# Designs tried in a protein design chat: VH-VL binders against Chromatin structure-remodeling complex subunit rsc1 (rsc1). Part 6

Target 1, 111 residues: Chromatin structure-remodeling complex subunit rsc1 (rsc1), of Schizosaccharomyces pombe (o74964r206to316)
Amino acid sequence: KPLSSLEARAKVIMRQVRRYRDGSGRQLFAPFERLPDPRMFPEYYQAIEQPMALEVIQKKLSKHRYETIEQFVDDFNLMFDNAKSFNDPSSQVYRDADFLKNYLADVLRLE

## First folded at step 19 (VH-VL)

Design F1 (from D7 with heavy chain S56T)
Fold by OpenDDE, fold request of step 21:
Structure F1 (fold): chain C 111 residues (1-111), chain A 118 residues (1-118), chain B 107 residues (1-107)
Amino acid sequence: as target 1 above (111 residues)
Amino acid sequence: QVQLQESGPGLVKPSETLSLTCTVSGGSIDSYYIHWLRQPPGKGLEWIGVIYHIGTTDYNPSLKSRVTISKDTSKSQVSLKLSSVTAADTAVYYCARDRWNQGWFDYWGQGTLVTVSS
Amino acid sequence: EIVMTQSPPTLSLSPGERVTLSCRASQSVSSYLVWYQQKPGQAPRLLISGASKRATSIPARFSGSGSGTDYTLTISSLQPEDFAVYYCQQYNSYPYTFGQGTKVEIK
């Protein structure tokens, strides 16, 4: 089954953001691949109203839950914002979330 | 609550492969970043590498060619292999936890001494 | 890699004294700096993260400050249990690197 134009575009965006590595070759996106385990991070689910991760976005995409690319991008931004909300600003994950959010914006601008 | 414990041979011959295991209890290694570090006797700490919650690894460039970190989720164990060892690899080896890529280590194993000697 | 340099190598003090430990990075680490305490035969213990955030259960007498390349760990009033080696670590970039440590010993 051919991908819709939205799905195809979304996958290109996801691939580009996921593949980003810093100067040392570190993969920044790793923390955002999946939702935190509620057993290990119960406080995450107490603090975050709408948990989001790539696995959730991919599922929504495959289920055709996105009507616009903007809705897709909103979930990506939510994912990063949740990380920034939950984690200390001095943490690497916070820093990476902030960077990737800006990187996503750049990716979109260059389309 | 979370505990880490290193285990493995305390003596390794030169040119052989050092093999250690970090057993993690009180948590899930699939939720944590597990790092390996070492400390030669009377010296400071050196970062060896890390395995992500999703299995991705990063290594210190100084050791990359000789280091392999892996994990077995079913056993809650993270493994370190360091090949072609020399006397310079004699050290106390630690595994440590970074909860969610924070950048610091909040829980450490007690460390295990590995001596490289013929 | 970023080289971390601590000073002094050894500090001899008496209980009750103020302790000031220095950690300098070869380039800016943007406050992504950690302090650990290590006692003989033990693993390091987390003291401060993000240059100034005291870890859970760490006494208030421990504090961290600094920015850019220069950071300081301060113990306002040295206690007997504080005699140990202190390490700084940067997590600004891979590979993570540590200072060579400062030994705080009893005078």
Scores: ipSAE 0.928, ipTM 0.962, lowest interface PAE 0.4, mean pLDDT 97
Fold by OpenDDE, fold request of step 21:
Structure F1 (fold): chain C 111 residues (1-111), chain A 118 residues (1-118), chain B 107 residues (1-107)
Amino acid sequence: as target 1 above (111 residues)
Amino acid sequence: QVQLQESGPGLVKPSETLSLTCTVSGGSIDSYYIHWLRQPPGKGLEWIGVIYHIGTTDYNPSLKSRVTISKDTSKSQVSLKLSSVTAADTAVYYCARDRWNQGWFDYWGQGTLVTVSS
Amino acid sequence: EIVMTQSPPTLSLSPGERVTLSCRASQSVSSYLVWYQQKPGQAPRLLISGASKRATSIPARFSGSGSGTDYTLTISSLQPEDFAVYYCQQYNSYPYTFGQGTKVEIK
C-alpha cells in the first residue's frame, strides 16, 4: 500500500529527529518513544491534559488522522512541550525536549 | 518504593568476566534508566554505563570494549558483564535508577564488592 | 571527558560550623551538576540536582550554588549526622563523571 505524500513526508521528518545524536553520541529522542507507564507515572497523567509520544503520532498517522503536515508537527511540538511542562528545567530530558523542538523547526526550515 | 539490589560473585579471577545482576522491585525497569557505577576501595565513583527503558545502552568510553549491559523484563533484572578483568576492576559495584533521563540517581542499590584476585 | 575536581580533600570541623565545599569542572557543565552524600558502608545519597535544587527530604541547611565551571555545596550549620564524604557529578555530557570527593570529618 503506497503512502500518501503527507505520510511519506511525516516519516522522513520523524526519522531525521529520532536519529539525532549529540557530540557524545547520545540519542536524545529515547524518552519520547512511548507514553510513560501510568502505573509508574500517575502524576504525569494528572498534570498533562493531552499525553503525546511517537507511538501515538505513528498511530494517528497510520489511521489518517492528520489532514495537514502542520497538524502532525503540532503533535510533535506537544510531545516536547509536555516533557518540558512535566520535568524540571534542570533535568536532561527537559533540555533534550527543548533542543529537539528547536531541531524539528530547523529540519522543517531546511526541508 | 523502588528498591535496587546488586548480586553476583564477590571474587573473580584475572582475565575472566565479571557478571552482576541488579534486581529492581517496587517499579518497572521498562520505565526507568538503570545505570551501573563502581567505586574502588577508598576512592571515588566511576560511571560504567546505562540501559534505557527501551533497551538502548550507552557505555563509558573507557570501558566500552569490555562492558555489556542487558536486561530481563520478566525477571525485573539488569545485568552487567565486564570482560578481561584485572586488579584495577576491584570495586564496589552499584546499580542506580534515573527515573526518566533526569541526569541524577535518586535510588541506589547497597552495592556489592567484587574483588579481582588469582 | 569532563574532569571534576573537588576541594578541599578533607575538612575537619565541629558541629554548628558552616561548611563550604568546592567542585570545579574542566569545562562548563551549564548547571547540570549533582551533589551526593556518602557515609561509610552506604551508597551515595542524592542531595542537590541542577546545581541548586534540593532533593526531597533533604534538610534546608544543605544548599547548592554556582554556574559554568564552579560550584559550591554549603551546609549552613553542620550537624553530627552530616559527617561524610560529598561528591559532585556532572550530567552535561557522557560519560557522567564525578569529583574525587571531599571528606567532612569531626575536628
Scores: ipSAE 0.928, ipTM 0.962, lowest interface PAE 0.4, mean pLDDT 97
Fold by ESMFold2, fold request of step 21:
Structure F1 (fold): chain C 111 residues (1-111), chain A 118 residues (1-118), chain B 107 residues (1-107)
Amino acid sequence: as target 1 above (111 residues)
Amino acid sequence: QVQLQESGPGLVKPSETLSLTCTVSGGSIDSYYIHWLRQPPGKGLEWIGVIYHIGTTDYNPSLKSRVTISKDTSKSQVSLKLSSVTAADTAVYYCARDRWNQGWFDYWGQGTLVTVSS
Amino acid sequence: EIVMTQSPPTLSLSPGERVTLSCRASQSVSSYLVWYQQKPGQAPRLLISGASKRATSIPARFSGSGSGTDYTLTISSLQPEDFAVYYCQQYNSYPYTFGQGTKVEIK
């Protein structure tokens, strides 16, 4: 029930990044909540070697699979890097992944 | 292949609630971003809002106080409700898909005209 | 809200002619711009995304260009099926907004 210092910190970071809205009120994080359905997006799994999404990160966190905060941050960055690898730079999801990666870095510095 | 089809009453009385459904076939509404748009006769398009694959929404601020978008996964349907309608809400209503949150719509429904009149 | 202004409102042209359509945004949209074609009684059809990327199955005679606030759709040689209304849309910020259209009609 009680969270380790690492897990408590990770949950705070996760909530901040997850809840981000830009100045127009648009939520940015929705595409990163779940992995693409393999039946709808088979090409994603052909192109991306290590799929990652918040649902996977949350599962790993609840199962105490992270030994360090760096491992948690690496999975977050992998998630954003996958989106930038898969999507055209002119897409909204590419731009949002790039922005959120930088936003995560900012959130970490304020720790 | 994915298809979208709007359905609902073509005539709505002033002050009542406009209710439409978008039925998605050949795909999954839990994987896509479904938008609603409208086009008054002889005029341009207006974006109404989006329901994300996870069920959260964002709305055009001009309509936000009157609009609700929701989904029913068991029926593969996305619903639009617009309350307190006036003649200004007369339009062809479209649902459209953004497959990967790209910012553009690759599939559109055929559209349904809703007239607000007594 | 970003206002999209298309010009001219109407172009009357013959098949085979080259057409250039203008779309101006009230502030930079950083090439987050889409062009659609719409024929009477039909839904819009995606032509160009990212200001310049032609959508699947769109003929090579359609091209898009521009940056910042100024964007152009070009049809290099009009075909009979190209007489329609053309709309631009920005996806830089919410609400997504559309121009009021340019009608390309037969002369």
Scores: ipSAE 0.860, ipTM 0.926, lowest interface PAE 0.6, mean pLDDT 93

Design F2 (from D7 with heavy chain S56D)
Fold by ESMFold2, look of step 20:
Structure F2 (fold): chain C 111 residues (1-111), chain A 118 residues (1-118), chain B 107 residues (1-107)
Amino acid sequence: as target 1 above (111 residues)
Amino acid sequence: QVQLQESGPGLVKPSETLSLTCTVSGGSIDSYYIHWLRQPPGKGLEWIGVIYHIGDTDYNPSLKSRVTISKDTSKSQVSLKLSSVTAADTAVYYCARDRWNQGWFDYWGQGTLVTVSS
Amino acid sequence: EIVMTQSPPTLSLSPGERVTLSCRASQSVSSYLVWYQQKPGQAPRLLISGASKRATSIPARFSGSGSGTDYTLTISSLQPEDFAVYYCQQYNSYPYTFGQGTKVEIK
């Protein structure tokens, strides 16, 4: 189905991934809404070369910084990959990043 | 150094609302996940719920109809309200930090005993 | 809800002994498992996360193992400061749930 604009497609994708709750009713996306505060999490910025979070993606979208939907999707995947790089594989946030990356792929197939 | 401290009334009457405050110092409640837990005297721990750094909440289904967790960033405080209390709600109440949604709690308050009695 | 069951309820031991505590989940928790130590009148202290990762400043005598539904905390040589109650917690799903505890006390 044809889409009128990149922004409209991006907003639909964002809404679907952000609203996900697992079978226990737990929201998964909260850690990805904002970047960690550098004062509270200095080690994050030592480990992660290119920080990414939804707040950054939304700003880039509003400033028309994405030329293609693929660039938008790449930032989403970078966000999840950063969480998997920074956090121990046994952490909840690592597991949730891994799940949401796969979920994003499913959402893209529906579009 | 991050420190959490619970405060509030130690005695609450049945049917009323239990209200507690967790004050976070040496850190930011807009960067952390603050959970409430409780422990009846001589018993194990029960998870009450969480307030996310963004302000959203999730609650234990067993308490969801009676519980509200909220925060006041200007005071660096997270509040717990539990309505319609009974003697079964008597416990030591803890606030605890999950640093960034790890699933475990690395800092705990000292705990505060709340007794529900007439 | 995932029920966490600890055994035994109580262990009476002397310093220097090896102790093994069991935690069983009603369904797999995929190593999303935490151990805490709690002394009388104190808040719990984080020992082990991810079933086997020691928290900062936790002595090497503490170790965790297990998978699926069965998990173990081992203290290789019990010290006087290790007499406490030990709790397991799962973080596989909400609500987070805790075992009822194992009390390790001096013989």
Scores: ipSAE 0.841, ipTM 0.920, lowest interface PAE 0.6, mean pLDDT 92
Fold by OpenDDE, look of step 19:
Structure F2 (fold): chain C 111 residues (1-111), chain A 118 residues (1-118), chain B 107 residues (1-107)
Amino acid sequence: as target 1 above (111 residues)
Amino acid sequence: QVQLQESGPGLVKPSETLSLTCTVSGGSIDSYYIHWLRQPPGKGLEWIGVIYHIGDTDYNPSLKSRVTISKDTSKSQVSLKLSSVTAADTAVYYCARDRWNQGWFDYWGQGTLVTVSS
Amino acid sequence: EIVMTQSPPTLSLSPGERVTLSCRASQSVSSYLVWYQQKPGQAPRLLISGASKRATSIPARFSGSGSGTDYTLTISSLQPEDFAVYYCQQYNSYPYTFGQGTKVEIK
């Protein structure tokens, strides 16, 4: 079954954001692939009202839960915002979340 | 509390492959970033590489061609392989945890000395 | 890679004295700087992250400061248990790199 226009577009966006490596070749997106294990990060779920990760977004996408590309992008932004909310600003993951959020915006702008 | 413990042969011959295992307890390696570092006797620390919670890896460019980091979740173990070793690879090898890509290591193994000698 | 340079290499002091250790990066690390303490035969111990955030259970006498390329670890009043080697590490970019260490020894 062919992908809808929305799904196709979403996948292109995801691929581009996931692929990003910094000048040193470091992978930035890895922390956002999956939700933290509640057993290992119970405080995450206490602090974050709406946990979000790529695996969740992909599932929603596959289940056609996004009606607009904006809704898809909102979840991506939520994912990064959650990371910025939960983690210390001096952490690498915080910085990477902030960067990728801006990168996503750039990707969308240039789309 | 998370604990890390390095294990493996303390002696490796030149040109052979150094193989170490980091056993992680008190947590899940699929939730952490596990790094390998080393420290030659009387010298400073060198970062070797990392394996992410999702299994992806990044290595120090200086060692990239010789290093392989992998993990076995079922055993809660992370492995380090360093091929074509020389005397310069003699060091105390550490595995250390970065909880969620913070950038620092909050838990370390005690380290294991690996001597490269013929 | 970013080269981290610590100074002095060795510092001989007496208990109670103020300690100031320097860590300089070859380029800005934007406060993505960590300090560790290492005693003989032991693994490094996390002291400070993010240049100034004291790790859990680390005594208040330890503090970190700095920005850009220059960072400082301060021990307000040196205790007997503080004699050790101190390392700084940058996590601004891969590969992570460490300073060569400063040994704080008893005078």
Scores: ipSAE 0.919, ipTM 0.959, lowest interface PAE 0.5, mean pLDDT 96

Design F4 (from D7 with light chain S31R)
Fold by OpenDDE, last read:
Structure F4 (fold): chain C 111 residues (1-111), chain A 118 residues (1-118), chain B 107 residues (1-107)
Amino acid sequence: as target 1 above (111 residues)
Amino acid sequence: QVQLQESGPGLVKPSETLSLTCTVSGGSIDSYYIHWLRQPPGKGLEWIGVIYHIGSTDYNPSLKSRVTISKDTSKSQVSLKLSSVTAADTAVYYCARDRWNQGWFDYWGQGTLVTVSS
Amino acid sequence: EIVMTQSPPTLSLSPGERVTLSCRASQSVSRYLVWYQQKPGQAPRLLISGASKRATSIPARFSGSGSGTDYTLTISSLQPEDFAVYYCQQYNSYPYTFGQGTKVEIK
């Protein structure tokens, strides 16, 4: 079945953000692909009220849970904000989350 | 706590392939970033590469053409292969954990010496 | 790659003395800097991350400072168990790189 205009736009945005690589060729998005395993990261779920990851966003998208593109973007921002909230600012994952959040904003502005 | 343990042949002939295994216990390798490093006797440390929790890899450019890192989740094992070895590849090889792409290694294996000699 | 240079190569001191180890990067690493301690026959042990954050269970006598290209590990009062080799590592960019190490030995 054909994708809605919202789904099509969301997938283009996701692809651009996921594929970003720095000057060394490192993919920054890897930590955000999946929710952390509660067994390995119990403190994450104690600290983060609304866990979010790409796998969750993709499921919501495929199940037509987003009514607007803004709702989709909100979940993306939540995903990065959660990483910044949970991790030390000196960590690479924090740095990458901050960068990708700004990168997402740039992608949206250029649409 | 998480534990890592390197295993494999301690002696490899020149031009052959060095193969090591890192067995991880007390955790899940699908949640961690597992790195390989090495240290020639009496020398400093060199980063070899990493395998991400999602299975993607990055390698040191100086070794990229010869290195392959993979994992077997069912066995909780990460593998290192280094082809076309020479005496310069003689070192203690370590696997180490980065919990969630922090940038540092909080748990290390005890290391395993691999000697390249004919 | 970013080259990390530590100094001095060897430092001979007595227990109780203040220790200052230097780590210099060939370009800024923006405080994405780690310190490890390694004793003979053992793997490195994490001491400091993010230039100044002590790892879990690391004594308060260990501290890290610095920014840009210049970083320092300080031991306020050297203890017998602190004699070892210390390494700095940058995680500003791949490939991760280490200094050549500083050996702290007993005078």
Scores: ipSAE 0.927, ipTM 0.962, lowest interface PAE 0.4, mean pLDDT 97
Fold by OpenDDE, look of step 19:
Structure F4 (fold): chain C 111 residues (1-111), chain A 118 residues (1-118), chain B 107 residues (1-107)
Amino acid sequence: as target 1 above (111 residues)
Amino acid sequence: QVQLQESGPGLVKPSETLSLTCTVSGGSIDSYYIHWLRQPPGKGLEWIGVIYHIGSTDYNPSLKSRVTISKDTSKSQVSLKLSSVTAADTAVYYCARDRWNQGWFDYWGQGTLVTVSS
Amino acid sequence: EIVMTQSPPTLSLSPGERVTLSCRASQSVSRYLVWYQQKPGQAPRLLISGASKRATSIPARFSGSGSGTDYTLTISSLQPEDFAVYYCQQYNSYPYTFGQGTKVEIK
């Protein structure tokens, strides 16, 4: 079954953001692949109202929960915003979340 | 409380492969970033590499060609392999935890001395 | 890689004295700087992250400051248990790199 236009577009966007490496070759997206384990990060779920990760986005995508590409992008932004909300601004993950959020915007702009 | 413990042979011959294991307790290695570092006697620290919670790895470019980091979730163990060792690889080897890509190490193993000698 | 340089290599002081340790990066690390304390036969212990954030259970006498390429670890009043080697580490970019350490020893 061929992918819908939305799904195809979303997957291209995801691939581009996920594959980004900085000048040092460091992976930036890894922390956002999946939700934190509630057993290891109970405070995350206390602090974050709507947890989001790539695995969730992918599931929503596959289940056709996104009606527009904007809704898809909103979840990506939520994912990064959650990281910025939960983590110390001096943390690498915070910085990476901020960068990737802007990178996503650039990807969309150049699309 | 998370605890890390390095284990492996304390003596390795030149040109052989150094193999160490980091056993992590009090947490799940699939939730943490586990790093390997080393410290030659009387010297500073060198970052070797990291294995991400999702299993991907990044290595110090100076060691990349010789280093392999892997993990066994079922055993809660992270492994370090360093091939083609020389005397320059003699060091105390540490595994350390970065909780969620913070950039710093909040828990360390006690370290294990590995001496490369014929 | 970013080269971290600490100074002085050794500092001989008496308890109660103020300690100032320097860490300089070969390029800006944008406050992504960590300080560790290491005693003989032990693993490093986290002191400060993000240049100025004191880790949990670290006494208030320890403080970190700095930006760009220059950072400082300060011990307001040196205690007997503070004699150790102190390392700075940057996490601005891979590979993570450490300074060569400053040994704080008793005079």
Scores: ipSAE 0.911, ipTM 0.957, lowest interface PAE 0.5, mean pLDDT 96
Fold by OpenDDE, look of step 20:
Structure F4 (fold): chain C 111 residues (1-111), chain A 118 residues (1-118), chain B 107 residues (1-107)
Amino acid sequence: as target 1 above (111 residues)
Amino acid sequence: QVQLQESGPGLVKPSETLSLTCTVSGGSIDSYYIHWLRQPPGKGLEWIGVIYHIGSTDYNPSLKSRVTISKDTSKSQVSLKLSSVTAADTAVYYCARDRWNQGWFDYWGQGTLVTVSS
Amino acid sequence: EIVMTQSPPTLSLSPGERVTLSCRASQSVSRYLVWYQQKPGQAPRLLISGASKRATSIPARFSGSGSGTDYTLTISSLQPEDFAVYYCQQYNSYPYTFGQGTKVEIK
């Protein structure tokens, strides 16, 4: 079955953001692939009201829970915002979340 | 509490492959970023590489062609392989944890000395 | 790679003295800088992250400062258990790199 236009577009966006590597070749997106294990990060779920990760977004996408591309993008931004909210600003994951959020905006602008 | 422990042969011959295992207890390696580092006797530290919680890896460019890091979740173990070793690879090898891509290492193994000698 | 240079190589001091260790990067590391303490036969121990954030259970006498390329680890009053080698590490970019260390030894 062919993908809907929304799904196709979302997957292109996801691929571009996920595969981004900085000048040193570092993988920036890895921390956002899946939710933290609640056994290892109970404080994450105490602090974050709406946990979000790519795995969750992909599931929502496959279940047709997004009606608009904006809703999809909102979850991506939520994912990065959660990381910035939970982590110390001096952490690599915080910086990467901030960068990728801006990168996502650039990707969308260039569509 | 999280604990890391390196294990493997303490002696390796030149041109052979150095193989070490890091056993992690008190947590899940699928939730951590496990790094390998080394320290030649009397010298500073060198970062070797990392395996992410999702299994992807990044390596120091200086060692990339010779290094392989992998993990076995069922055994809670991370492996390091360094091929074509020379005397320059003699060092104490450490595995260390970065909890969630913070950029620093909060837990370390005690280290294991690997000597490359004929 | 970013080269980290620590100074001095060795520092001989007595308990109670103030310690100032320097770490310089070949290019800006934007405060993505870590300090570790290492005693003989032991693994490094995390002291400071993000240039100035003291790790859990690290005594208040340890502090970090700096920005750009220049960073400092300070021990306000050196204790007997503080004699060790101290390393800085940048996590601004891969590969992570360390300084060559500063040995703080007893005078």
Scores: ipSAE 0.913, ipTM 0.957, lowest interface PAE 0.5, mean pLDDT 96
Fold by OpenDDE, fold request of step 21:
Structure F4 (fold): chain C 111 residues (1-111), chain A 118 residues (1-118), chain B 107 residues (1-107)
Amino acid sequence: as target 1 above (111 residues)
Amino acid sequence: QVQLQESGPGLVKPSETLSLTCTVSGGSIDSYYIHWLRQPPGKGLEWIGVIYHIGSTDYNPSLKSRVTISKDTSKSQVSLKLSSVTAADTAVYYCARDRWNQGWFDYWGQGTLVTVSS
Amino acid sequence: EIVMTQSPPTLSLSPGERVTLSCRASQSVSRYLVWYQQKPGQAPRLLISGASKRATSIPARFSGSGSGTDYTLTISSLQPEDFAVYYCQQYNSYPYTFGQGTKVEIK
C-alpha cells in the first residue's frame, strides 16, 4: 500500500534528522530512538509528563494517528524538549537535543 | 547498583586479537552507553569506543580499523575485540558506563590488565 | 582530536593546602569537561562534570571552573585521601580525550 503524502513527508524528515552527524562523525539522534526503560529511568517518568521517542512517533505514524504534519513535528519537538527538560544542560544529550530541534526547524524551512 | 566487570585473557601474543568481555549487573545494557577505555601502565587514559543502547557503535579513529565492540543482551555482556595487537596495546582495559549519553562515566569496571608479549 | 594538556605533571603538597590543577584544551570544549580522580590500582572516579558540577557524594572541597580552553580543578583544603592522580576529559567531540594527568602527592 502506498504511503500517504503525510507519511512520505514524515519519513523523509525523520531520515534526515536521524542521519545527521556532527563534524566528528558522531550521530546525534541515538538517544531519541527509544523511550527510556522505566526500570532504569524511573525519575524520567516522574519528571516528564508526556514521554516521547522516535519509536512512539513511528508507531503513531503507522497507525495514521497524525492528521497533519504539524502534529508530527510537535511530537518531534516534544521529544527533544523532554530531553532538555530532564537532562543537565551540560550533558551531551541536552546539547544534542537542542541542536536537533533547531536542525529539524531548518529541515522544515528548506523543504 | 550497577556494576561492570572486565574479563578475558591477560596475555595476548603479537598479531593476535585481544578479546575482552564486560559483564554488567544491576542494570540493563540496552539502557546504557558502554564505553571501552584503556590505560597503559603508568600512563593516561585513552578512549577506545562506545556501543550505544541501541547497538550502534563509534570508535576512536586511531583504533577504528582494529576495533569491534558488540553486545549480547541476553548475557548482559559487552565485548571488545582488538585485532593485530602489538606491545603498544599493553594496558589496563576498562569498560565504563555513560547512563544516557551524558558525556561522562559514572561507573567503571575494576579494569583488567592485558599484556601483549610473545 | 582535541588534545588535553594538564599541568603541573606532579604537585607535592601537604594536607590542608589549597590545590589548583590546570587543564587546557587545544580548542574550545565549551565546558564539556570532566574531572576524574584515580588512586593506585583503582579505576577513575567521577568528580566533576560539565566543568563545575560535582558528582554525587563528592565533597564540597572539590570544585571545577573554567570555560573555552582553560579549566581548573580546585581542592580547597587537601585531605589525606585526596592524594591521587587527577584527569580531565573533554566530551565536546569524538573521540573523547583525556589529559595526561596530574599527580598530587605528599610533600
Scores: ipSAE 0.925, ipTM 0.961, lowest interface PAE 0.4, mean pLDDT 97
Fold by ESMFold2, look of step 20:
Structure F4 (fold): chain C 111 residues (1-111), chain A 118 residues (1-118), chain B 107 residues (1-107)
Amino acid sequence: as target 1 above (111 residues)
Amino acid sequence: QVQLQESGPGLVKPSETLSLTCTVSGGSIDSYYIHWLRQPPGKGLEWIGVIYHIGSTDYNPSLKSRVTISKDTSKSQVSLKLSSVTAADTAVYYCARDRWNQGWFDYWGQGTLVTVSS
Amino acid sequence: EIVMTQSPPTLSLSPGERVTLSCRASQSVSRYLVWYQQKPGQAPRLLISGASKRATSIPARFSGSGSGTDYTLTISSLQPEDFAVYYCQQYNSYPYTFGQGTKVEIK
């Protein structure tokens, strides 16, 4: 089925953020693609009230659960904020969440 | 608890392909970031690359043209292939876990020596 | 790539002495710095991450500090089990790189 205007915008934004590589060629988005396995990371689900990952966002998008682009962006930011809440500030994943949140804002300005 | 164990041939001929396997037990390779590293005898460590939990990879640029890292979830195994080997590739090879992209390795295999010799 | 340089190459010390190991990066690594201990015939063991955070079960005698390009590992009151080679690693950018190691040996 053809995509709505909202879904087309969301997919463009999503692809651009997902494909980001830093100057050293490192992909940044991998940790955010899927939720942690509850069997391997039970402490994550004890600490994080609303788990969010790209797989959840993609499912919500395909099921037309977003009424506005702002709701989509809010879930993206929730995903990054969860990583910053859960992980030590000195970890690479914390730094990458912080960077990608700013990068998302830049992508939205250019849109 | 999580354990990593490297396996493969200890001797490889020059120009051939080095092939190693890292078996992960007590955990899931679909949840972890598995890295390969090597340490030439009496020398320091060199990072080879990573396979992410989602199956994508990043490699050290110095080795990128010769290296492939892959995984087989059904066997809980991560594989390293390094083509066109020379004596410079003689080293102890390690697989190591980065639990969730932290940037450091909390579990290491015991290492396996691979010698490249005619 | 970021070159990591450790000094000194070797320290010969007695149990009970204080040890200070240096790790210098060719450019800032912004405290994305790890210390490992490696004993003969063994894999490296994680000691310190984020320049100063001790890993689980690492004794308090191990501490890390530094910023920018200059980092140190300190072992207060060296114990017999602490004789090993110590490596620093940066995780600021790929490729991850390691120092050449500092050997702490018994006098």
Scores: ipSAE 0.851, ipTM 0.926, lowest interface PAE 0.6, mean pLDDT 93

